# Designs tried in a protein design chat: VH-VL binders against q8gal4. Part 1

All scores and structures are predictions.

Target 1, 226 residues: q8gal4
Amino acid sequence: MDATSKRLTRTTVASQVRDFIVMEIAQGRLPLGAPVREMEIAAQLGTSQTPVREAFRELAALGLLESRIHVGTRVRQLAEKDLVEAVPIRSALEGIAGRLAANNYHKHAEEVRGSFEAMKEVAEGGDRRVFAAASTTFHRSVVRAAENASLLRAWNALGIEVMTILAMASSDIPLDDAAESHRPIVDALEAGDPELAEHALTHHVAAYLPATAHSNGGVDAAVQAS
Structure headers, positions and changes below count from the first letter of each chain, unless a header shows other numbers; Kabat numbers aren't used for antibody chains.
F, E and O are the ipSAE of ESMFold2-Fast, ESMFold2 and OpenDDE, as the mean of both directions, binder to target and target to binder. V2 is 0.75 times the mean of E and O plus 0.25 times the DockQ between their complexes.
[cut] stands for letters that were removed.

## First folded at step 1 (VH-VL)

Design dB4 (framework fv_daratumumab)
Fold by ESMFold2-Fast, scan of step 1:
Parts: C-alpha cells; sequence; structure tokens
Structure dB4 (fold): chain C 226 residues (1-226), chain A 118 residues (1-118), chain B 107 residues (1-107)
C-alpha cells in the first residue's frame, strides 16, 4: 500500500474517533474538564492508538481538548476569555451576512427556512450534539445567503461548531427555547430588510457574551448555540 | 514529593506465584494510568502490563497474557501485579511507572527483584 | 509488534563531545517515541517524549528529532553524569515496546 492509501485509511478511522468524542462531550457523558485517556478510547472503540492520537491532536487544535504538561488531556472548559474574543468577531461577520442575505433571501429561502425547521425538529429529540450541528448549519445557511465567498471563508475559520458544542455541554438551557431564539433572524430575512436583519444577527450573537463582559439578552446569554 | 515504591519480589520456584505491590504518593492516583515494566539482569526494558486510571481497561504483553493480572485499589493508592505460573524467563527487576502524555512514563519506582529459580 | 533497533550498541566518547544515538522502528510510529536515561542500579529517567519534547527538568543539551521510522537523540556536549544507557520507547501501537539500548561510556 502506498502512502496515500495508508493515510486515507488512518484519516477515516481518526474521523470516526473524533465524531465519537464529540458526541460523548455533547451528551454530557464526557464532562467538561474531565480527563480523556487515549488508551480508554482505543479500547472502547476497538481500534489502535495511532488514529486515537490523531483524533486527540486534531480536537486539541480545534480547541475541544486541552493538553498540559503533567496534567494530561482534558475536555476544555469554555473560558470567558474565549467568548470575549470570539463573539465580537462572529457578531460583526454575521451582521454583515444578515444585511447581504436579506437582499438575496428569495434565492436562499428554502435552505434558510429548512435549516430553521430542522433545528426546531432536532430540539424535540433532546440530542444536544445534533442540535449544535443543526444550529451551526442554520447560521452557515445565512452566511451562504450573503453570496460573499470571503465572508464564508472567514466565518468557517472561527470554529463555530466546536464552540457551540462546548456551550451546549456547559448549559442546561431547554433546546426548544434555544431553537425559538432564532425566529427573529428568520423573520427579518423574510421581510427583506437589510437593516433589520443586520440588527437581528448582531443582537442574537452579542447575547452570547459572558455577564462579566456586560452581556445582555435572555436565553442566548446562556447558550452560544443560538 | 511524588514517590512510587514497589514490594513483593523474592525468590520463587518455576510454576509458583508472587504478588507485587506499588505504593503511590504525591499525586491523585486515580487520574493516571499505570504500567509494570521489567528488566532482566543485564538486559533491556520490557513493558509487561498497563491499567487505566479507573481500572476498567487492562493491557498485557503477549509473553505474560493469561498468567499475569494487573489491578489497582484507588482507595489505597496501590497498584498490583499478580504473577502466576512463573517461568525462569520472568526473572527481572519489576518497575511500576506512571503514565505521562499517553504512554511515556515520567515517574518510576525503584524496582523490586523477582528471581524464578529452583 | 513494533521492533525498535538502537544503534550503535555502545558509543565510546569523552566529556565535551557530541553524542548522537539512533532508534529505528520496524514500521511508522509517527512521533510517538520517548527516550530514557538509565544509570546502574537506578530506574529509567524520562528525557524526551513525542520525539522532540524535553521532559520537565531535563537539561537543554538533550534534544530529540525524527518522525516515522527514524529517530535521533542528541547530547550536544557530554557531561560526566551523562554516561549511561539510553532507551527509546514507542507508544504508537500496543504492545508498548522499547529498543535494546545504547550504552554511552567514557573513552
Amino acid sequence: as target 1 above (226 residues)
Amino acid sequence: EVQLLESGGGLVQPGGSLRLSCAVSGFTFSDYAMSWVRQAPGKGLEWVSAISGSGDYTYYADSVKGRFTISRDNSKNTLYLQMNSLRAEDTAVYFCAKDYEDWAFDIWGQGTLVTVSS
Amino acid sequence: EIVLTQSPATLSLSPGERATLSCRASQSVDSYLAWYQQKPGQAPRLLIYDASNRATGIPARFSGSGSGTDFTLTISSLEPEDFAVYYCQQYSNWPLTFGQGTKVEIK
């Protein structure tokens, strides 16, 4: 087997390991701050150490796991500093997206509306990992509706799904409330009002700021998923 | 101060049994996987067995599989190695070792000598 | 099982000289390789982990490099206390395995 075939085989198994760890975290079976052992994951999944280590390194690079000398690998806790730094950037990018998307909404209504309905449906099932993915998909659909490739690339670079997963794991917010908090965004886009859409997105995302950073807004302040 | 102290070694006849202990102090024992590593007189290091922090997962070298059992008592901060059906080739100094960064070993005990001979 | 082969078996050098020790794996271990120092009558001491990361308290003269199947431990300038046996260890696959050792002795 050549180097490419071997790499693809290893990458595929590592991807499955990543998905498993993400699911365990999202469902609360692997608590925030808990130690994560490569050997235990390998034994649980019936795989070798190499793909597990690859998954750990990738998840650490994404900020979901944290490794420290003499402490080992742990599930990262969502730090206030991370939110203070990331939320203003996300708010600015999604505000721009909302403004642009309002003018193009008729071309993207099916995708945006479909993503919102999917998020509502997933909320009924109570699966926080699936909800985090659905929420991320909804926000991405709005960014895509902006029809600006540079904006989409910048937004994709922020690691929104990982931050959403960590936020959902750290929160007891009802998923139906989290889903419903997105309705003002959909309403603004359907109205085709760029100013209203920009305001709806910036307000929604800004509510994710921690209380010590003078954050505002009800349910969104407790959950980054919205 | 972090310390690992092995005990239980000695002279035993082929086919006999011994139980090794490793007393641990200076860190939260249950947070770390542990291993047993042996070294025959004048030879190199050989990994023998490993156990997860919880004790739920164990691993063994093929040479000892079915004969040795690794276990731990987190309430007593003690690691064990039950050695059955001992053979001359099991003669070695047995070290307990603490996991570091997922299977390197940063803290080692002083070792305990096991001699299998008539 | 992954076999680690260390070379040379014995390295005879004087204090102040540079020591270069090799470890070759029978198949790729990526960067999952550690180096240990062992003195007579003592337990091993971790020097390097993840191929190139120096363990806490280890002097800067010790460095590790390599990936895949070929790894090197370098001691930039030998001190009297560095004359010892050195082992490499892989933790890419079960079972964990060690090399046979390289003895660094005074010329």
Scores: ipSAE 0.000, ipTM 0.456, lowest interface PAE 12.1, mean pLDDT 84

Design eA5 (framework fv_erenumab)
Fold by ESMFold2-Fast, scan of step 1:
Structure eA5 (fold): chain C 226 residues (1-226), chain A 120 residues (1-120), chain B 110 residues (1-110)
Amino acid sequence: as target 1 above (226 residues)
Amino acid sequence: QVQLVESGGGVVQPGRSLRLSCAASGFTFSSYGMHWVRQAPGKGLEWVAVISYDGSNKYSVDSVKGRFTISRDNSKNTLFLQMNSLRAEDTAVYYCARTYYKSLRYFDYWGQGTTVTVSS
Amino acid sequence: QSVLTQPPSVSAAPGQKVTISCSGSSSNIGNNYVSWYQQLPGTAPKLLIYDNNKRPSGIPDRFSGSKSGTSTTLGITGLQTGDEADYYCGTWDSSLSAVVFGGGTKLTVL
């Protein structure tokens, strides 16, 4: 077997562990701030610690888990104040991603379209927390299409998946409307229009600001500008 | 229900100008990109121009660049096509069409069209 | 000039099936979503298929779309006389920064 086949197999096993942990968090069975132990997850899923460690590393990079010396690994806590602070940064980063991705879209069209279609299918099932994971996967596909490793690292550091899970769990927006709200992003990327793609991403992400944040004129003005 | 109504077509001599209008109703006009598509007598569809939902981005087919200008007035729910230096080959039925929000590709609603005839 | 290639005409009897092809390149069909339009004689075009294979409300399921590589296909089953029309494929062309259409296919129901 070559290196590519080995990497794919190893990644697939870790991906199953990752998906399990994400769903446990999404369903509230693994609360925010709760400790997560490698051995317990490995035992529960009937697997070895190696793919669990890989999943923990990936989830920590995504901002869903955090590791602290002497206290171990925990599900990251997120306050509404973190959303108010992070949304303008996310909006700026995803705007840059859209601009760059429009020029590279032909190389990434299958991944971006595939994740958009998957998001629409999940929306039909009505599970808001499962939708949050699908939405995060879509946004990540756009950031990957930018072909800028520094941008992807910065985006991953913001804890986007945790923010999306919390926003969807607390929202009453119809899921089919939530899914369709992403269509302008795909359309702009398909058009190969960097400015339109930047505007589509920045406008879409700005909508993630909680209603209470609208009382903070400085943050609202910054998010809505250009 | 969505309605698009074109006006401003007519018979004009080569080199003259014409301004087409498209009145939109039944939807939030400012949320949608708008297109002009034309069809010469007995021929197929030819895309002419598009304008984004806020008017900031515009694209047009090469054969009309520098002669045709697409614009919109969101306060009046109206799309425009200013056609200058008209040529015989511009003779066609001109349709306005709506795309999805910020979209630039498929046309979900079309007007009935307005006829432009350029003849000497 | 049409950037996308369609057969100029197809014909079949009522109740039969027809398939209309549309061929392009990587800069258009290969990298972008495709839509199909029906134009009845003397009328404006009507959206029939969008996003390669989806139907708007009111379009019967006997109409279907598919895309493979740089080509797309419109399928019509259970043909009716009311289906006599011109059919156009359309998509965005990234290299031209323009919407492009096929030349149109005239469907005759004998």
Scores: ipSAE 0.000, ipTM 0.441, lowest interface PAE 15.5, mean pLDDT 82

Design eA6 (framework fv_erenumab)
Fold by ESMFold2-Fast, scan of step 1:
Structure eA6 (fold): chain C 226 residues (1-226), chain A 120 residues (1-120), chain B 110 residues (1-110)
Amino acid sequence: as target 1 above (226 residues)
Amino acid sequence: QVQLVESGGGVVQPGRSLRLSCAASGFTFSSYGMHWVRQAPGKGLEWVAVISYDGSNKYSVDSVKGRFTISRDNSKNTLFLQMNSLRAEDTAVYYCAKDYPYSSEWFDYWGQGTTVTVSS
Amino acid sequence: QSVLTQPPSVSAAPGQKVTISCSGSSSNIGNNYVSWYQQLPGTAPKLLIYDNNKRPSGIPDRFSGSKSGTSTTLGITGLQTGDEADYYCGTWDSSLSAVVFGGGTKLTVL
């Protein structure tokens, strides 16, 4: 069998390894920037190295792991530069989404409310990986409510899910506070107020920027402006 | 148990091409990344290229990029290095080397090497 | 020229201890794992140390590795005439996106 056939037949085991690593990252047991060794994960999970290698390849493609020749594999370290570049784009896209979604909210109210309530429920459990998934689902529900396929494709292209997982792993904010910070978004959408919804989304997402970048605090931020 | 045997070296004029082969045995070839490392006469080691276990990912040193192509045939347990537009500075012994895992920091087994001489 | 700096030669008497240094920067040794290779005259290199300080099966405990900051050292105790060889350090260089080696150290047993 070629490499594709092997990958297909081993999908279930590799997927379980992938989910395990994602959970370890989200819960801080695999810290950002930490090395991750194939043989150590294989031994820990009682499996061979082949499905672990497949999982590492998938996670590297998703941007959760960084794999380099002779460096080994590391949990990706989000640099301030990555946030300075991505957050303004995400803020603009989600602001547009909020504005459009407010006009369509009655068609999407169940999905948006449901995802918000799910996010609040999982916050009570304290599982940061489950919370990261719920938070991503909530933001996607708002983008979907905009009823603009190009916007959804652009938002998906930013790797929002990966960024959310890495941000949750690096944050010590209480999950109940994180969940509650989304309430102004829901309130604006329920009011059907496009200006308020745009404002709520842009300010919520902008809060992910490091303070130094938002306040024009660094040489790197000034260089980025060119 | 593990054996790597290089072949395809020789004397060639500048601008010509050579294809190196490395025959692997004693391990599951399709499960490991493979490297080419060279050593000019009287000089130290220089890494040239790597290919992942399934051939989907390749890297090479900048000085050979666009001229050298690494490839593999897992059905024949063979690694290749296609060397085009050869220069005098490419004169070296070329070693085939086995990676532990794809992203390993070390070469656990090396072949004996094959000599490439680029001269008029 | 080599990216990693090693002394060109070192010498010691049989039974003594020798250390071979290898110096780099944050883009290579400072942020990556290091390996060491032994090359006997006329032969291919052989892996001695990987992941900074680990020995492959079959490498005697006379050989040891260590890493501190942007430098690494290979230690050889109980030196034997059969240890006469060239020794190379190796690591990944993040700025070059390439594996880099030291220039090599010729060990002479006097």
Scores: ipSAE 0.007, ipTM 0.424, lowest interface PAE 10.4, mean pLDDT 82

Design pA1 (framework fv_pozelimab)
Fold by ESMFold2-Fast, scan of step 1:
Structure pA1 (fold): chain C 226 residues (1-226), chain A 120 residues (1-120), chain B 107 residues (1-107)
Amino acid sequence: as target 1 above (226 residues)
Amino acid sequence: QVQLQESGPGLVKPSETLSLTCTVSGGSISSYYWTWIRQPPGKGLEWIGYIYYSGSTNYNPSLKSRATISVDTSKNQFSLKLSSVTAADTAVYYCARAPLYYGSGTFDYWGQGTLVTVSS
Amino acid sequence: AIQMTQSPSSLSASVGDRVTITCRASQGIRNDLGWYQQKPGKAPKLLIYAASSLQSGVPSRFAGRGSGTDFTLTISSLQPEDFATYYCLQDYNYPLTFGQGTKVEIK
């Protein structure tokens, strides 16, 4: 029973420890690159080390924590180089998705609009972890609306969910502003304009580049260098 | 180098349709938003609407029922039609370019403006 | 619609004066605000975008600051060519809305 197994995992102490650590990272209280020790988390949460160790293994598998022999466990640090490399690829993939999704929007309008409204609602609550998940769900709904399985697989391979959580951890942008910044994407899709939708997605994603990369020609310079 | 020039009749009768054209020179109309803004005599600026070069539009709700903006990429032009005009539509009409997909408050190039008087 | 309120509506100043114009949004608009200068009989000219970024070719005596709902445009050491009407514009939400303008007149 797949559903039953997933539900049991959600109710464990280990899953509660995992959620706590993700929230601490997303809210900036557990800084990127900071060491994380099983004993300290166990003491802080009043639990044994066993569920903490399990949570650490799960988070390492997801790419939020990094463990190395003789180095210990640390919060993964998203380097500027990682964003300079990944953002142009994401921008290109989501631009293609927007163009294709605009032609199919009537079949996917409820999912896309629903995920946008959910993202706005989550923003009002102030939980950056939940917002990161909602934002990722919105972008995925657009990619899904493109009706291109290869595109969705390529997009999923970039680890967008993990990068979004780490990016939220390093950002002080107000969540309502972050949510509202997605409105031009929805507007373009509703207009059924493939070129505008492609532009809206590429422009939105390009804004995730570090300021240093933008001053050097941004996404265009990085893509041309490729 | 990029220049915008408005053209159209300076006098329009009440109830008729106002038609203005903006000609873009020194640069491509592609990959930009193009907008119309007006200014009644002695008053401030009012945004009318915009068009993305591919044809998508957005309008000020106060003018949405009467305003139509269109683009002709082959002529490097975009146009405004405002139907059922009244004396309240008397204004200087400007065309302008927005290179940034909104969020920066930027209209970086403007036409010189054309005065349109609505009177019998 | 987001209402943009400028103050003062007009001011009198002398060459060399420091001039400050304010713009208030009826709701939060981040830094999605531009400042424009309009001289009599001329089209508006962009001075500041993204609330504080100086447009290329605009003299450094112009400075913008603020975020959210409260914004200011400052002209340090006013010059003869600066006598004009100044407008703020929010580009956060549709419809795009301008302030009513601030006229800077010779004292």
Scores: ipSAE 0.000, ipTM 0.495, lowest interface PAE 12.3, mean pLDDT 83

Design pA2 (framework fv_pozelimab)
Fold by ESMFold2-Fast, scan of step 1:
Structure pA2 (fold): chain C 226 residues (1-226), chain A 119 residues (1-119), chain B 107 residues (1-107)
Amino acid sequence: as target 1 above (226 residues)
Amino acid sequence: QVQLQESGPGLVKPSETLSLTCTVSGGSISSYYWTWIRQPPGKGLEWIGYIYYSGSTNYNPSLKSRATISVDTSKNQFSLKLSSVTAADTAVYYCARHYLGDFYAFDIWGQGTLVTVSS
Amino acid sequence: AIQMTQSPSSLSASVGDRVTITCRASQGIRNDLGWYQQKPGKAPKLLIYAASSLQSGVPSRFAGRGSGTDFTLTISSLQPEDFATYYCLQDYNYPLTFGQGTKVEIK
């Protein structure tokens, strides 16, 4: 295997290009579904096409860009279908995580509370991409607190951070409100109430379902109502 | 024609801070990366670091603890500060622009300025 | 850090001669190599990037070849303005490192 130390251990031009594109997407300046051209990005950033092409490959692998022969590269568009399919699964997994985490909370309180406080602080800075990462870190901390390796593997397979970035890009919710919406989860976990924690997680995640979902709120709403 | 010109003192005392400025004329500093390179007498070229016009920097690890590169887009200038200098920092210092067709190729260079570190 | 070694350190040539300069990297650097020309008292000038790509405005008598660890710069018919010192630069890994230079002198 060839050495790639500058890409693994140092800030590279490709990583700077990647971060720029992610920021443009998260802030809504590069719209979902919009075409993205190597030459235009290279010119905007004052760099060659090689690191831009590398960044495009990385972002395509992450699912933020999609590239097809004869069509070109575009910012991935979250379809209603994607949310209708993913949100119920995420809600079920995080509901289970909340129930289990409530029983273990004393062992994980510092990580969960710390990630919530970090998310609140990031919200004050107004950076939607950084907020998406902080929000994902918070939800992962709850899943880790469940102490169930199979659950964590399943949750990680859903690509939550990418979906969160794309959701933030398509939303103008104030970040302070977004951060504060997580407080009931922390409160339920601190109360050590498994049923309340499950309810708080399922309700919170269900709010990500679009109003045009094919059911009256989907599986998440049914579980919440139960 | 885009031109670069280095300016700053030609003599710096040991332990002091070397300060150089590169002035960009004939074109905008915006949307480009800018670099500093030095050449000690009788030796080869050494890359110091770069800055993007928005302020992002990257440095040669051997100089990172002493080097600071900054940019002033309103004046079309970028600068190098190198602290705690010794005789080993005696060199001709060049500023240069990163080429749009290859990020690590430098297509436009200043004329260079000799900095001697001596008491 | 990646060490770049040029050969020869100096050479003597006449106008019209074919001149070849080599550059060897201490490890594989793909095609991440550039060539620069420096005349006495002046700044270096970019000739070639990405091992073989000729910079706009540079005469076609300059050609670069190579990949991995071994690279060459060839001047097919030396002109009076070509008497200078030539440097290679690897941009594969930080820190960027230059060769020690090859001086092309008049015979």
Scores: ipSAE 0.000, ipTM 0.392, lowest interface PAE 21.3, mean pLDDT 83

Design pA3 (framework fv_pozelimab)
Fold by ESMFold2-Fast, scan of step 1:
Structure pA3 (fold): chain C 226 residues (1-226), chain A 119 residues (1-119), chain B 107 residues (1-107)
Amino acid sequence: as target 1 above (226 residues)
Amino acid sequence: QVQLQESGPGLVKPSETLSLTCTVSGGSISSYYWTWIRQPPGKGLEWIGYIYYSGSTNYNPSLKSRATISVDTSKNQFSLKLSSVTAADTAVYYCARVGWDLYYGMDVWGQGTLVTVSS
Amino acid sequence: AIQMTQSPSSLSASVGDRVTITCRASQGIRNDLGWYQQKPGKAPKLLIYAASSLQSGVPSRFAGRGSGTDFTLTISSLQPEDFATYYCLQDYNYPLTFGQGTKVEIK
């Protein structure tokens, strides 16, 4: 896959509404926990309520929005508890993926390296939403390289992109540093060493845990807790 | 409370192979990088290479053609072989652990062993 | 290879003095820099990793600063046990490279 090539075709109005809401959340303009009103979004984007409702349903299914009957819709507020529960599972799955992917890397090197370079390029632009998508694409490329369909299905079920968007919305980490933090993963896969690759993925993902989950500091404490 | 101990001959003849072993005690060799550093008498420190416990290595290009690092997880040991030695290879050789953290540091070191290359 | 240059090569100081040692990288290394202390006849000891993070068990009088190409190690109040040679090490890229060392000796 050409990491610099981007294709945008057959974009529906509902898809454009989804992208707008995701961007507003990622950039902090639509705060976590804030109410989101169909009529306000429709008015702001100059569209009818139909595509807005479809976008809201899709984002609620993804876990980015919460909808309640007669109360309305709000941006999901990702609690520390949610990260403490989800990150160890993600770490374990991606560690397994790295271990398996190291043996298959020669078949997937272009996709993995390409997605890493795309993530670095996106980081230069400063768009946290676009970075969240690029980061998710990179991690998915590693999971795909594991060539294990059950693992990919389990990983997809975790809602990694939504977690990444919400984490980026609440984080001040420079995007260049965030992108570069993925280099040890690529290096480990290129080494073709399954144990090293598992280590690189496990520790990288564990770093997404809140600082308060770490005792005596460090990724090791978080990973052991997991 | 991990401890490292170097062992091997203190005297090696020119053109022969220098062979050193580092024994890891008080902790597992697993999930760490293990490295060799040397220091010629009166000079500074020079990194030789590392091995991740699963077998992946990287070497200082200046020594790559002569250096081989290996690991034996069953014995909790890793070793350095340096072939075709000359007087320039006379140094104190240290083994060390490179901890995995967000950023690296060599947090545990052996006491060092002096290897003299002379006839 | 990344060249690490330390300044000064040696310095004389008294107990209680503030000592500052500088390390310069030939190219950007982010904060991938460690500081090591070596006493005569002993192995080096890690003092600081990631440019500014104090290693567990190391006294708080040691402090590291810097990023990119310019780094400093400061000892706020020199103690008798601090007379030693200090080395910086970049771990940004392979080969890992040390500075030439700075000897801190008694005045």
Scores: ipSAE 0.000, ipTM 0.494, lowest interface PAE 12.6, mean pLDDT 84

Design pA4 (framework fv_pozelimab)
Fold by ESMFold2-Fast, scan of step 1:
Structure pA4 (fold): chain C 226 residues (1-226), chain A 122 residues (1-122), chain B 107 residues (1-107)
Amino acid sequence: as target 1 above (226 residues)
Amino acid sequence: QVQLQESGPGLVKPSETLSLTCTVSGGSISSYYWTWIRQPPGKGLEWIGYIYYSGSTNYNPSLKSRATISVDTSKNQFSLKLSSVTAADTAVYYCARQTPYLYSSGWYFDLWGQGTLVTVSS
Amino acid sequence: AIQMTQSPSSLSASVGDRVTITCRASQGIRNDLGWYQQKPGKAPKLLIYAASSLQSGVPSRFAGRGSGTDFTLTISSLQPEDFATYYCLQDYNYPLTFGQGTKVEIK
């Protein structure tokens, strides 16, 4: 799909700040639950508070940061119990996204395939946290392709990047295998089959349930987690 | 219980098209992947391809140019057509359900038809 | 395509014996491997999926082990109904490919 691809050539200071914070989180230098202060980030990056504040608002909307009165801004912290509760919700939301995105794929093919290829490239580097960020970007591209703003806001509210970091930390799956496991999603979307796309996404996301929610003999993990 | 039953001609001439139908009974064809697998006499198993009930297909590259799998949800049936057959296509043909793993991107075949022998001979 | 090689191609055993069948993939397939049993004139039956997960209704004497490229199916105490041909299947990548089969015969 090279002929239909495009690339942005300019980057705002706010988006550079956002990317910096995402990478700090992905690489573990900014731990889950850690406080993040506008002034400290501004000083570290040699910029003013305005683009940092804009980046903080974006990251809060994406569910990576949370801000509360008297607590300040922190990287979202999720426990394993939160994954057991959130994975079925994520599965349902991404299933809906897949159905809708299959019909709109021609408008979003560049973003979806681009993020899939980026995820494969990141997998070659071997960094699990960086991979978690790339995987999250891929899933967000599919949700965006659904062209449903309420769905995207609900999905962002789940803190998917933090969930993905925790899921990857509890798994020993090789990164190239993790990246390749997303290929059925791309194939279903390219086929333009809403039912297949819904199935591909719900099946893929269900595999993120923690081992503690599963039992021997191949029982239905979602039923047991409920 | 859900059952699968193959049907179609047991003898096909070289260069003709082999046509088989699988009937699903005791359950719905919807929301599942359906596959064809063949076994030449005295040899091992070869996966031909699958169809998701909504129409999306995936084929073994070795057979893709000749194989077509289709589904008819109103009849609870799916079918295989294999064109330009030769003696090498003589095999027992099985229809089966292709079920995804709960914990990975893999697949298993948990429900099989009894198989139907198709002989390609002049 | 990923090539699956089984060893041995055939073996003779008696009721009560421990039987071991191996399967080797030409490249890494994680734990995306299944084992199937086929009796003469019958369709294959799923025994094990994901290398080590026993299918419901399958006797506990069947056990699968392995990951990556090397896999083993063990029958801990062979029963009369276990004389059959066994096939491994990689489900890691398309096309899905089976091993050539291992025939377990009565001594």
Scores: ipSAE 0.000, ipTM 0.477, lowest interface PAE 14.4, mean pLDDT 84

Design pA5 (framework fv_pozelimab)
Fold by ESMFold2-Fast, scan of step 1:
Structure pA5 (fold): chain C 226 residues (1-226), chain A 119 residues (1-119), chain B 107 residues (1-107)
Amino acid sequence: as target 1 above (226 residues)
Amino acid sequence: QVQLQESGPGLVKPSETLSLTCTVSGGSISSYYWTWIRQPPGKGLEWIGYIYYSGSTNYNPSLKSRATISVDTSKNQFSLKLSSVTAADTAVYYCARSYKWGSYAFDIWGQGTLVTVSS
Amino acid sequence: AIQMTQSPSSLSASVGDRVTITCRASQGIRNDLGWYQQKPGKAPKLLIYAASSLQSGVPSRFAGRGSGTDFTLTISSLQPEDFATYYCLQDYNYPLTFGQGTKVEIK
């Protein structure tokens, strides 16, 4: 019923502005590091500055926009080094989450399975931005299944959704293959195998590292080793 | 009706910077994405990049290190600079307008200007 | 980058013929596909956007269909002014990429 309840509520103008900006970033039309001005977005979309300002605040919380003193608001510039630094941390946190979630899976099976099936459904639609959101929802469902509040807070602090949006936008992997790559995670969790679940999550997340980092062996080896 | 017109040198020497300007007439440059596309003689179309009126840009990765697109709203113009040119940059260069809301179809094009890189 | 492949590279047709041109994307692009017509020495002209939407002022004999990876442009009854090169373009993801073109020539 959650999906039905959401659909019964009219989308706010601020939510529509947020979705527009996310789509522009995801598809590369609003470049990384580009200035974003409230008045320009308001004029472009034919709305007032109030809902645009609200959208900017929400996007800053998601880590997609940043405000700097004297520079104003810009699309956050995620350098390759930021992804190289964050992916090993994410891999470790999600590995821990998988291990813990395997023991609690029966309590969270509907949410985890539901988010996996939703991800497969959106993959058929071909929208990489929508897929990035669905993938983030899936990973969050696994972290929630770990039943560890500190782990969830640490994971949320990494800006997972923005990393996923950028990875999907720069990738040429077919979305059905991307969705299917999550199946080993679900299988390990359903089997209730903590070691297998940990390895499935760490291996899966490590694949998000840029090809350049993989060829170095240092960061990739640390993520893949145990 | 809105019209686009390219202008710039027809001949550029290797290693120099190519500079082209597109003039927008019959409508405001505001609220649209403005793009550059090129076509080498006898070959297909290649997207170079765009700018929208606020100054935000996006470039084809193959050209990003050399290409700069800028907009001058007071003159109703946008421009392309392409540095370190070689014979491979010989092409007809087009400017075009893109829809601004979820559709990047190019609905208005300039006539194109041939740029030869030689000597 | 998303690769766009057109078939055939060229075809010969007579006025009144039904002509079909195919465009295939290397990955799913939803309906984010446009079709363009280019006559020798002229700029390209938008015919169809969003895979199937006819641009204002374009004759109804032009029709586009498809979604995902497989797309077609059909000209139901070829006219003399339709002899041209046709390009597909995906605007799903950056960089924007064109097909290599299909040349429609007089038989």
Scores: ipSAE 0.000, ipTM 0.399, lowest interface PAE 21.0, mean pLDDT 81

